# Designs tried in a protein design chat: miniprotein binders against q9h3h3. Part 42

Target 1, 235 residues: q9h3h3
Amino acid sequence: EDGFTAEHLAAEAMAADMDPWLVFDARTTPATELDAWLAKYPPSQVTRYGDPGSPNSEPVGWIAVYGQGYSPNSGDVQGLQAAWEALQTSGRPITPGTLRQLAITHHVLSGKWLMHLAPGFKLDHAWAGIARAVVEGQLQVAKVSPRAKEGGRQVICVYTDDFTDRLGVLEADSAIRAAGIKCLLTYKPDVYTYLGIYRANRWHLCPTLYESRFQLGGSARGSRVLDRANNVELT
Short names: E, the ipSAE of ESMFold2; O, the ipSAE of OpenDDE; V2, 0.75 times the mean of E and O plus 0.25 times the DockQ between their complexes.

## First folded at step 5 (miniprotein)

Design p4
Fold by ESMFold2-Fast, scan of step 5:
Order: structure tokens, then sequence, then C-alpha cells
Structure p4 (fold): chain B 235 residues (1-235), chain A 84 residues (1-84)
């Protein structure tokens, strides 16, 4: 049944996108209102499909915070998908390099740092730290998944504009660490999400481009970042 | 064979997701009539996927297709209200 994992993940992502989002938008809302909003909607208590006993009675796809300077640009996703179909029928090898080239050609450049945490105080505390960093201008935008019925791990996504901009990716990592986050972080470009490149893909591609691990002692930056695509340590 | 049925379900889900994405895009960009047409096609594809998933006895695929139908129907209801 693992053969359907990519399709399952894509469908779940689509469903979450179609459901309403709980958004704190710093472009239109004063920063002074953030703490009350975070107290009202802790991600460990917001349920995916709604529950009279939770903060929400209706479905919630994502809980998001938009920075004051946030300007979304998804690029040409339709052109990307058409080119992807052509690539698959061309017989050309499908590699990280060819996907990177497709992404650049079609301006689908965004990516995200991911962290997975169990529901509870540590998740809510981590999200609050990330949300404050976004509202204060150190990060551009972030979102966190609501609680699933079974209570599995939830994900916090912290976005950057351009996955090919190594400095921008590292600056986002630094801001996440400065917010007090100490767990493992992995970075995935959105092009992989749009094309359904998840675990156990048929092209044997690692969907993670960067990995960040917290250093428990002596590090000035607080993290060690590895470029998994090129097998190079960046910090 | 079970493997042939799996591939058929996979292709139905893949096509449904592509059309669902296009319908959502058309809805945002102000073409609700065409978005509605695509959503009706999505529902037909997903109903066939459910039929095959039931025949295969695969509960996870059944749940997945049912969830996608719920989201397509939700968007369709919004479009039908807008087109009144």
Amino acid sequence: as target 1 above (235 residues)
Amino acid sequence: SPEEIREEIRELLRKALELLFEARKLFREGDPEKAKELLEEVLKLLEEAIRLAEKLGNEELLKLAERLIEWAERLLRILEELLK
C-alpha cells in the first residue's frame, strides 16, 4: 500500500489547502494582538475537522502567521506541471538537477524548513516563538498543522522565498534557532511538493535539501546545517 | 489483477488531483462556470476510484477518495451559490 503514499500525501495537502485557515496577518493586524490570538488558537488544541470542545467547531486546514512584508509568489505552477509531464515522457534522467532547472525556469522557488512535534506544551511554545519571529520581521511566513483525531505529530513550516538562495535559507535557520527551537529541522523546496516527490518516490530522490541540528554546547550559532543534495556541511 | 486495479486507482486519483487544482485556480481567478465543470469531472473520477477501492478492499484508498469528494463538494456548493 506504500505505492499510494505519494497520492495520499498530495490529497491530504490539497484538502488542508481547501479548508479554512486561521490566519494572523501582520500586514493588517497590530502586533499587540498576537499574544491573545496565540492563546485563543494553540495548535495542540485546534482540531483538523472541528469539535465543539475545541477552539474550532468547523474544519481548519492550517494555522498561519503572515509577516508585515509578506508577498506570496507561487510562480508558474501550471507550466511546471506541463514541463514535468514532458520530462517524464522524454526519457531524460530525473535528478535533483533537472527538477531544480524546472523550478527555476517556471519561477517556483519557495521552500520551507519543517519541524515535527508531538501535540502539547512544547509544540505550542515552539509555534508561539516562530509566530513572534514572523510578526517581528525575522521570518516571512509560517504555518502549523492542526491536531489530527489520532493525535500524531504536527508540523510547523517556515517558508523562504528562494530555495536556491543558500544565504536566505541559512538566515531563516538562524532566526528559528534564535526563537528557541532546538529540534531537528529539514528543508524541502515546494517544487517537490507540487510534483508529488515524497518518501519512497520512484526516482529515488531525497526530498530533503538541507538538514539542521541544534548544537547543545559551544556553538555561537546554535546549529549545524548540512546540504544533503551536495553532501556539504555549511555550518 | 489487484496490481492492475491499483494502477487504475492511482491514475484516477492523479487525474482528479490535477483537475481539482485547476478548478481551484479558476475559482480564484474568476471563472466559476469552468471551475464547476471541472469539479463535476473530479467527482466522477473519484466515484470510480471509490468503486475500485471497494473492489480491491483497500480502506485507506476508500477514505482518501471520500475525503477528496467532501472537499470537491464543498467548493461546488460555494460555486453554486455564487452562480445563482
Scores: ipSAE 0.006, ipTM 0.260, lowest interface PAE 10.3, mean pLDDT 80
Fold by OpenDDE base, second read of step 6:
Structure p4 (fold): chain B 235 residues (1-235), chain A 84 residues (1-84)
Amino acid sequence: as target 1 above (235 residues)
Amino acid sequence: SPEEIREEIRELLRKALELLFEARKLFREGDPEKAKELLEEVLKLLEEAIRLAEKLGNEELLKLAERLIEWAERLLRILEELLK
């Protein structure tokens, strides 16, 4: 994928974050309404710009589900960015460890498991499984991109509060697998997004910290999780 | 060189994105005036990115910059309405 594709995807993600969201909030909405909400707003049919005949008439940035324990915490993103600019100016080596320390210092610790699925029944079924897991408290928050005009893959993002908490990251992977998801998962910290660290960046930093591959008949988790920075299997 | 221009556009877009995130944060933190100042800087960066993308004939980068401008302008309008 051309370096431009990563920047384009990041800008699209930012633009989507500014458009209205379709949200099911389990803190305020009874869990019994989830199935009706899922049926009303299947991700494969919800369109990014509210195309004629779509369930949405207005632009939708994301479809999201918030769990009972969801608490939005953005940390000190401004301080993070200032420290990042200072670090770049210093000429000091920039490593995954450097970014981890910046993230910790500024409390910008959120990260997400990502899965890419083609529009259709498989996507909607996957999303329904994730949404149930969020409402049931197995996951805290998830979002899915609406259908683009070009019919490209849609992304489901499942968040964790702390990318440095390996156990929490692995628990989220297990919950995703328990929801019936069998595709490849990649885990990305949000700090990489906030600092503009995309694929093929000048620092040769991999924005993906973990990969999860589904495994039949294997570990109790149903997946193999690879630490990409260290090239070590965690499961 | 065309490659140098591409890299310059990328850097402008990167910086614009960083400032957009900061502006959004400042707005959420209750500093809409500072958020507005950053958005004005974002617009300048993106205008330069558009100029360079047009010069390079890179439609992908042009579209990206245009979309970011639309976003920045939307945020700016919201901020201006809240500051009234």
Scores: ipSAE 0.020, ipTM 0.359, lowest interface PAE 6.3, mean pLDDT 84
ESMFold2-Fast, scan of step 9: ipSAE 0.006; ipTM 0.318

Design p5 (at its last look DockQ between E and O 0.57; V2 from the best seeds 0.00; counts 0 for: pae E 8.1 > 1.5)
Fold by ESMFold2, look of step 7:
Structure p5 (fold): chain B 235 residues (1-235), chain A 84 residues (1-84)
Amino acid sequence: as target 1 above (235 residues)
Amino acid sequence: SPEEIREEIRELLRKALELLFEARKLFREGDPEKAKELLEEVLKLLEEAIRLAEKLGNERLLKRAEILIEFAEELLRRLEELLK
């Protein structure tokens, strides 16, 4: 039983949310400024706590880009959490289907494609491609973690507004691939985060809904997408 | 019974985690004062978990709660500075 890890991850996520973010907001900033901003703040050089030699002198929690059409809506999270508590006490089975229905009922529908890359050129190039796709309108919003002192891989999160809309999730995957991204992608609905459900949870739920693997030929999207719940190829 | 107290501690920790994510949501929605109120409630839940873990003599659960309370205290301090 590894509740330690989940609670530590929640605390670290809150700390990152509370520290300043470096944001390019296409809703208020001309698109022509994007390339200069990307050059100033490559994610492999922006440090979590403002190390010497970094472009940032203060802590940075996330580096983010907001698209012109980005309109955040987190839904009824309080109602979701109340219904979750009621479900746990009801004796009814807790399954991926019941979580999906809770998310639908309370309109907590956002989710994200995730990719993990080591610091360096590949990370910075991948982020730049994603950021351009957001500013150009193929994607709505993305963020990337800054470089940690101990090293290790960084994460790019590319959000979609409805995890139940499989076509929309697949279209986001296609836009990511069109930006030149060839690494493994995993898709996680935000409902799991709001309920504090991580990989090693007592219900044995899998927070990863889809996996996407780059495929050079075949589909128009350039990727092979697997539905993890049903072990079914979608592309 | 000792097992009932152990389960109560686990429930307190679970509730603290859920409130922590709600505080995150409130912070992102631009309501940092309500986020602060939830973090204060998180601390109360964790302090009760510590009290019960000490009463039970369960060193593992005590250390778990103590680690989380230090994290929550640091987050609250950061939020208080932001709200100045």
Scores: ipSAE 0.013, ipTM 0.359, lowest interface PAE 8.1, mean pLDDT 82
Fold by OpenDDE base, look of step 7:
Structure p5 (fold): chain B 235 residues (1-235), chain A 84 residues (1-84)
Amino acid sequence: as target 1 above (235 residues)
Amino acid sequence: SPEEIREEIRELLRKALELLFEARKLFREGDPEKAKELLEEVLKLLEEAIRLAEKLGNERLLKRAEILIEFAEELLRRLEELLK
């Protein structure tokens, strides 16, 4: 079941990437307009297909906020895929280290913190906190999935530029926690998505590098971050 | 062997997904023609995956391939509409 669900979710995510996005771009739009935009397009009410009575009349793939320092850079995904095929045909062992090297070589370094929330006030409040953090420059870019017909969980994705920069990944976790988010976070490099490395893959690779759990009264970061590959706490 | 066929199907599905991601990238980069070519290749891979899954009698892999092919066909239709 888990593998099928992962492929289905990947296909849905790809379909969503092809549909129109609702974007707040802090590079071109004054920060003072953010609250009005958030009120107009609360993620719990924005529907994937533009259902009657929703804020959107047309399909929406994602709701996104771009920070002032945001620059879209996907790296050499084609070269990455070609190198990945060559690696598989070579019979060499495939490890998290080999994937890291492929990602570095092809400059496919983006990753994201993920949180899954049920539609409603908690989701909209979490999104508003993240969106504000992006506009204020604490985060670079974030997106949230619109509401599906089935009423399933929505996902907020908070990106970092380099999954190999442990400090940057931890700083993003801290910013998310500072925005008031207390749920479980998982960090996934985009390279794993591009190479089709999902749960229960044949290489037994964990697509989640980090897990963040909220901690009451703990460190200044307000979370415990686990390196899942090494089973070591980083905080 | 049945195990080898299962692995072949999984590899076809993996390759199809990789090419779907590439096609999506090319589309976003403003190269819809190359995106179309990749989607056509994706369809061929998925058709072979379906054939092998049917031969193996593996309903789970068959269903996965069917979902991906429906998605790829939808993307191709959307892309073709944009190219008209």
Scores: ipSAE 0.155, ipTM 0.573, lowest interface PAE 2.4, mean pLDDT 87
Fold by ESMFold2-Fast, scan of step 5:
Structure p5 (fold): chain B 235 residues (1-235), chain A 84 residues (1-84)
Amino acid sequence: as target 1 above (235 residues)
Amino acid sequence: SPEEIREEIRELLRKALELLFEARKLFREGDPEKAKELLEEVLKLLEEAIRLAEKLGNERLLKRAEILIEFAEELLRRLEELLK
């Protein structure tokens, strides 16, 4: 998000969502086909706009894996956007609480754990671990960005269906760690993405709700999850 | 010592969270009665954590225990609605 405006980031997100996706759908595809699919489409090699030297010749917006029980519900995004415009015009305070209430009212509840990795073996290995966890039922759904034409880090997004289901958010973190992921994770509700809440926004809102750091502890390895709003470690 | 009490509180909170995950899993797998039993155990662990955190005067550990109680109470309400 560093170096980009909210408008620029929103435009890129819209373009990616509108372009074709490479999807492994565990609801219709046998789990035995996953390893071949992962080998065919390593995210470090799949290019955003296609390249004769990459696995794709045509644009790819996202590479995604859907779990067997995955049931998407985006809520009323149109109603959310209308309510957001009204809130901004009203002069009422814009706080995490008012955004949470808008999200609940319009059923825009999904959110995601984010990890940013440079193109290469570590990214592809991390994505493979996440994809297997999704197909095996430990996670619901995930996607990874293709390689940008200008280069830079790629993002893996691991979704939960309800950011207000705080136990569900923590359970997803545990599953990500069990998949072998050791990098920094941050959690962002999709309502913030739809409304253009990024770093350095004009309302001074923190764009993420949780931060997870890998930690060795006691008899088991796990993570420290910080609740940013309450400034409290939950694990 | 204060450090030993802090470690005891952290252990109670870790056990409570593990049982919360187990209760949630049992709920998803169709065993709401067993999930409810685990939630009652969670609440007892968290009440002890609160008692110790208050004695120690540690506001962060107290707040963590309070948040986990909110998690347990929300899941318990869902289970009680289902069992009606």
Scores: ipSAE 0.541, ipTM 0.835, lowest interface PAE 2.0, mean pLDDT 87
OpenDDE base, second read of step 6: ipSAE 0.021; ipTM 0.442
ESMFold2 (binder alone), look of step 7: mean pLDDT 85; pTM 0.833
ESMFold2-Fast, scan of step 9: ipSAE 0.429; ipTM 0.782

Design p6
Fold by OpenDDE base, second read of step 6:
Structure p6 (fold): chain B 235 residues (1-235), chain A 84 residues (1-84)
Amino acid sequence: as target 1 above (235 residues)
Amino acid sequence: SPEEIREEIRELLRKALELLFEARKLFREGDPEKAKELLEEVLKLLEEAIRLAEKLGNEELLKRAEELIELAEWLLRRLERLLK
């Protein structure tokens, strides 16, 4: 996938962030209503632009579930961007460690596990599992992209509060696996998105920090998590 | 109506974001002048979005517009440094 495709996907994701969201908020909605909400808005049927016959008549950017402990905090994104510009101007080497330090300094620490699934029952079932895990407090927040006209893969994003907390990242992987999801997962910090660091960037920075592969009969976690920056298995 | 104003703001923000990404693309493709023109258009759209959000008293949409303005201004400053 050319750098252009990654940027286009990032643009589409940001455009989707501006459109209305279908949200189940566990802070205000009883958990007993989740199954009815999932049945009403299966992500394989919810369309990006509210196509005729879809559950949504209006455009939908994302379908999301907020857990009881969810608190949106983006940190100092402006300060991060200013520091990033100053760093580029300085000619100093830019490394994953540099980005980590910038993220910490500006409290831009959110990250997400990503999974890509084809539209259909498997996607809806995976989403239902994730949504339940969020409502039950095993995960903080998740979102899924609606169905595109082209029938491409939909993405489920499962967020963690701190990409620098390896334990929290691994706990989220475990919760995703416990929800029955067996596909490849990739973990991406939001700081890379805010700085415009996509695949094939000029700094050769990999925006994926972790990969999780499901293993049949493996360790208690059911997955192998690879630290891509260090090429080390964490599990 | 307040609902029509909300929809107008959302459309302005959507269009601003689309142009922002196009500007980023053009910048990477080596057309900084066109990227600058798009960023100037983005700023105009966002200024109108802010005006309408303030008129409506919608703090959420106001905050979104402000965040996008900051991003657009950041990109513009970056472009201006490369054009010197």
Scores: ipSAE 0.018, ipTM 0.323, lowest interface PAE 6.0, mean pLDDT 85
Fold by ESMFold2-Fast, scan of step 5:
Structure p6 (fold): chain B 235 residues (1-235), chain A 84 residues (1-84)
Amino acid sequence: as target 1 above (235 residues)
Amino acid sequence: SPEEIREEIRELLRKALELLFEARKLFREGDPEKAKELLEEVLKLLEEAIRLAEKLGNEELLKRAEELIELAEWLLRRLERLLK
């Protein structure tokens, strides 16, 4: 029922990962070049397959900004996938706890704050704010999807290196809010992405661990963060 | 039996997705030639899934296999261009 839809979504995500990315890499590029790069590649105008009139003539999977201190570590994804196959055939329950243990065992620890915005000025403005925060060192890395052929909302992903480090996840939320972002944010561990855990997953797991809502005149953080797995408000 | 053929199709689709994950990893790790080989194997698995789905008359499995083969063909052609 749900399995084939989730598998199709995993295949589409893989296609985007394999296509070329437009990258501003602060490890090798001066920060002074960021504003020109952002003006050249506004995400509301960059098309997935290089449509006529867009800034790109070739397919683009993602538009990304790498911070100066960014050091990617995907962990042992192959070991994770092998263990996932074994887990599914073992009869052992598939829960957030067992997936967390699998992720820890294979060092697949990264995760991301997600925000979904319609194509337009607000998306481009939000992305510019996030990109500047990355280049200035308040965030480690971020990416934004290109404009889809069929339209729809685009997603900005802001990564942290360890989803089990609650303080690190909350610090990233604070930095996103400090960059002027006021929309709803949800946090998803990359292990869920690798294993195909989306909204319509076979195991009926919540696909996100945290939810952040902007708070006017209250928290010093500028947001309320809910731990969805434990149903506890953290701020 | 129809049930055995359905399970065979499901297994072919799962193996195809597993090889797509492996191809993506190899491509990002700097081995696009091996990634291409895996994508060619993906196409073989999906072609067999289509053949079985047509024989079974299962429209849903046929549609899923056709969607994945179009994606795999597009990825393969993209890799072929990058390998030139």
Scores: ipSAE 0.000, ipTM 0.234, lowest interface PAE 11.2, mean pLDDT 81
ESMFold2-Fast, scan of step 9: ipSAE 0.000; ipTM 0.254

Design p7
Fold by OpenDDE base, second read of step 6:
Structure p7 (fold): chain B 235 residues (1-235), chain A 84 residues (1-84)
Amino acid sequence: as target 1 above (235 residues)
Amino acid sequence: SPERIREEIERLLELAEFLLERAERLFKEGDPEEAKRLLERVLWLLELAIRLAEELGNEELLKRAEELIERAEELLRKLEELLK
């Protein structure tokens, strides 16, 4: 996927954040209602703009599931952005370490595992697995993009509270895999999104910190998680 | 490809314009707080579009982005005046 597709997806994601969300909140809704909600709003059928015949009549930015332990905390995004602008103006070197420190300083620590899937049964099944894992408390929060007019791939985002907590990131990968997901996963901190750091950025920063590949063959069925910054396998 | 980059910038600008129009409507409807939140996103999108357009060397897209920035800044000034 071309670096620009990642920027488009990020811009679309930001725009989508402003449109209404279809949310299943496990804090207020019984888990027994999840299957009916999933059947009512399959991601492959929910349309971005509420197309005729879709389950939604109005625009939908995201379909999301909130777990029992979900607490939204975005940190100081404005302070982060201001510090980032000042840093760029200073001419100081910008490294992944710099971004990590900015994120810590401004408490913008959320990150997400990303998977891209074509619209259809496989996507809906994957989403159902993730949604169940969230409701069961194995994951905290997840969202999936609605179907676009062009029929492009939809993205499932599975969040973790702290991208600097490697164990938490790996635990989320394990939970995703336990939900039956076998595709490629990439992990991106939200700080990279907020600062507009995408593939092929001028600083040559890789916006993906981790990559998870599922191995179907051999004695050890599981994910191999690669730390992309250090080119080290963590699992 | 440069063509794909151009298409992407155009999409960013279209989105920015759409959100800007929405922010302007929200402002007129008497919801300046939501208008401000949208405007912050607009400015972010436009900054991204500008950076990409600069990298591509596309003056037309740069000009379009600049025009949208001017419009966004004008809305921001109005919002700041209202929120004092």
Scores: ipSAE 0.020, ipTM 0.363, lowest interface PAE 6.5, mean pLDDT 84
Fold by ESMFold2-Fast, scan of step 5:
Structure p7 (fold): chain B 235 residues (1-235), chain A 84 residues (1-84)
Amino acid sequence: as target 1 above (235 residues)
Amino acid sequence: SPERIREEIERLLELAEFLLERAERLFKEGDPEEAKRLLERVLWLLELAIRLAEELGNEELLKRAEELIERAEELLRKLEELLK
């Protein structure tokens, strides 16, 4: 869809993370309030930098839903970044395997399923389904980007605790499908994000580890999952 | 290091070329609003590449970036005419 430099993408990600978030936190808020919150803050209408005509007058970096059991663990990001600098200087080969090893060593294990949708009804409907799955305990945590100035697709991120836990990643995919989502999904480990590795990188690394495509079946949970790194179909 | 900066400039130019080609296709296919959106990103990338190439003193990279920005500016002129 887009291709930006790592510097541009990293700057945008940092700005979004530092700006205020709109959060429905199921750890402290009754589930019965979710529908009203979703109606108040549909992602197609929430603007990135605020607008008097939108639900927000102030900047919003992300719209997020935290599950009852959500316990953030980003690992040792500082150690990861230091090790990455050392790796680049060492001349050691930089492969998916070496990044996986760095992530494991520094316990930077989280990752996310991504879906990109145009602003509108389908985005808002998909987000509502994901949010309900989070509050009901089928998913741990999710966020969606606000509407950027002058349009463009928005992204829904559904997080898992451990990208090396293939079953956990596949279970999250199943829960997303059970929520009625039929679009293409891609899975990215957060280690790539923390290191500023995006689509166009000098290492020619694919930051997408898995890809999920909807397929017809006896349930809404039907999908084909491809391991992009090894080019192996998992389902 | 100078080699690191050179590699980053090359990467910026590769990305700018890719997005510029996409913007040109969108313009031809009748999506001028998306073409302009991509083109604004292209121009930002090329301005950065030019500044870095000037600082590095690399005439080859500077010339390549300048050629791409001229091409981008020509598309911008066409888009401004069409969208007003």
Scores: ipSAE 0.000, ipTM 0.096, lowest interface PAE 17.2, mean pLDDT 80
ESMFold2-Fast, scan of step 9: ipSAE 0.000; ipTM 0.189

Design p8
Fold by ESMFold2-Fast, scan of step 5:
Structure p8 (fold): chain B 235 residues (1-235), chain A 84 residues (1-84)
Amino acid sequence: as target 1 above (235 residues)
Amino acid sequence: SPERIREEIERLLELAEFLLERAERLFKEGDPERAKELLELVLRLLEYAIELAERLGNEELLKRAEELIERAEELLRKLEELLK
């Protein structure tokens, strides 16, 4: 749709994961250093492949902030991939429910709220708000993509431990809204990323589970959240 | 630490194998251009895994990476012939 195939998007994601990251790690770095770090590495200026005129001369895959309690757990991705291959050859329908069961069986439970913003002040301001929420303990982990060579929107990813824990996913949304974020958010489980479920996927699945829209007028959560798979309002 | 390097190599090998299987499938389905794009990423991941395995001195991980790169190079050979 955006000119990318699911396979191409998976390749870009793997390249970014492989390249060096700029990380503020609250487990080992005092919170008082965050503002200086954010000023040094605004995501609108950090370039994907490096540039002498940018904050980085070498490639950067992601700019990330790890919370005090961050403990990465990817689950059994090998078992997930083997089961996925078996599912594809079985003739069984490939649905959100089927993928959810594979994820649970293999403990591949993490997921993320995604927001896409154009390079500029609004992106940098949104990232700073998210980063502070992570360091202060309202969110666990977040990362933002660097500026692409050809431009285009950048993505902020805000992770949660368990996409099947609906309450936890909604609590992360509330924390994002409390940080001042007003743009559209979509939620994607990491199992979809590992299995190559992007917008241009051959199974025609919606690549996200939830959508959050900022709601004016006194919502207790500051937003309206929709279950995209079932087309049901959650808030 | 050596444990962290080992974990990173295992992650890279896992991701490379996943994408290699995807590239092989795209080749079979008649999409050699996308197969080549994935394969180029696979080769970069495997080169990095090999470099780390050599530095770690882990012959088993190095051999696993070399087996995957041979498989990737076989697909690359087929793709280059087809895309001529």
Scores: ipSAE 0.000, ipTM 0.172, lowest interface PAE 13.2, mean pLDDT 81

Design p9
Fold by ESMFold2-Fast, scan of step 5:
Structure p9 (fold): chain B 235 residues (1-235), chain A 84 residues (1-84)
Amino acid sequence: as target 1 above (235 residues)
Amino acid sequence: SPERIREEIERLLELAEFLLERAERLFKEGDPEEAKILLEYVLELLERAIRLAERLGNEELLKRAEELIERAEELLRKLEELLK
């Protein structure tokens, strides 16, 4: 929420990933239980470190919904990190294409559409829409951050299997829009996250590949998508 | 299901046509490199639509995909000539 450095962002992400998650897993839980689960754990009320007055008394790192067909595959993150260190010491140019090749080589292909919303009804409503789309099979998996501190925005992450599959990325955007989401979306490959590359990095790499803006009724897909890497409007 | 496959093909064809029209406009506006990038997306969409339409056995959807491929190939010829 304030001027956190890349080190602070990486440390917070690691802590959240290691802390317990609240998960609705559609692979093992009937879809009929989703509405009760959403009512019990609205993200604007679930606290990051626990509070007797909130839905949770213990820390929660993420609130997640897994689709019926979800099968996680993070690839070879260790191999990716080793190759990245070797590339940095090589003195050769570091470009989006170089990172794309490292990701493909090590099968670190997942990516995510991100939306940042202030705590409150609009966040909870947006999350409910995304969660229903996941359980109904239009999206594969999603998570939302718990409430951390006063004034801080929360993030909803909607994952796709392969950031190099442009069609899959665009189809996920369409499904998010069909779920009623109207805010700005940005798409980021997980390879950037695993390597600790955030905005304002030393290589001037843009970790955002796509940007999606809502369109009222004038577009077949309901949104305008920009390819940030090539600065080309796709829709 | 066959219904879901049909819906997916229709979505792919709709998106391909939209992006193809945009690529054609970029070419006319003097942005051939941007047009080429969009055309790559169009060709990916059409390849998938054709594979699915063939599996479904839907002649009408196959014909629609073939018409869009002909338009895409025409733009590709112009881009190849220009970029040489």
Scores: ipSAE 0.000, ipTM 0.273, lowest interface PAE 14.8, mean pLDDT 83

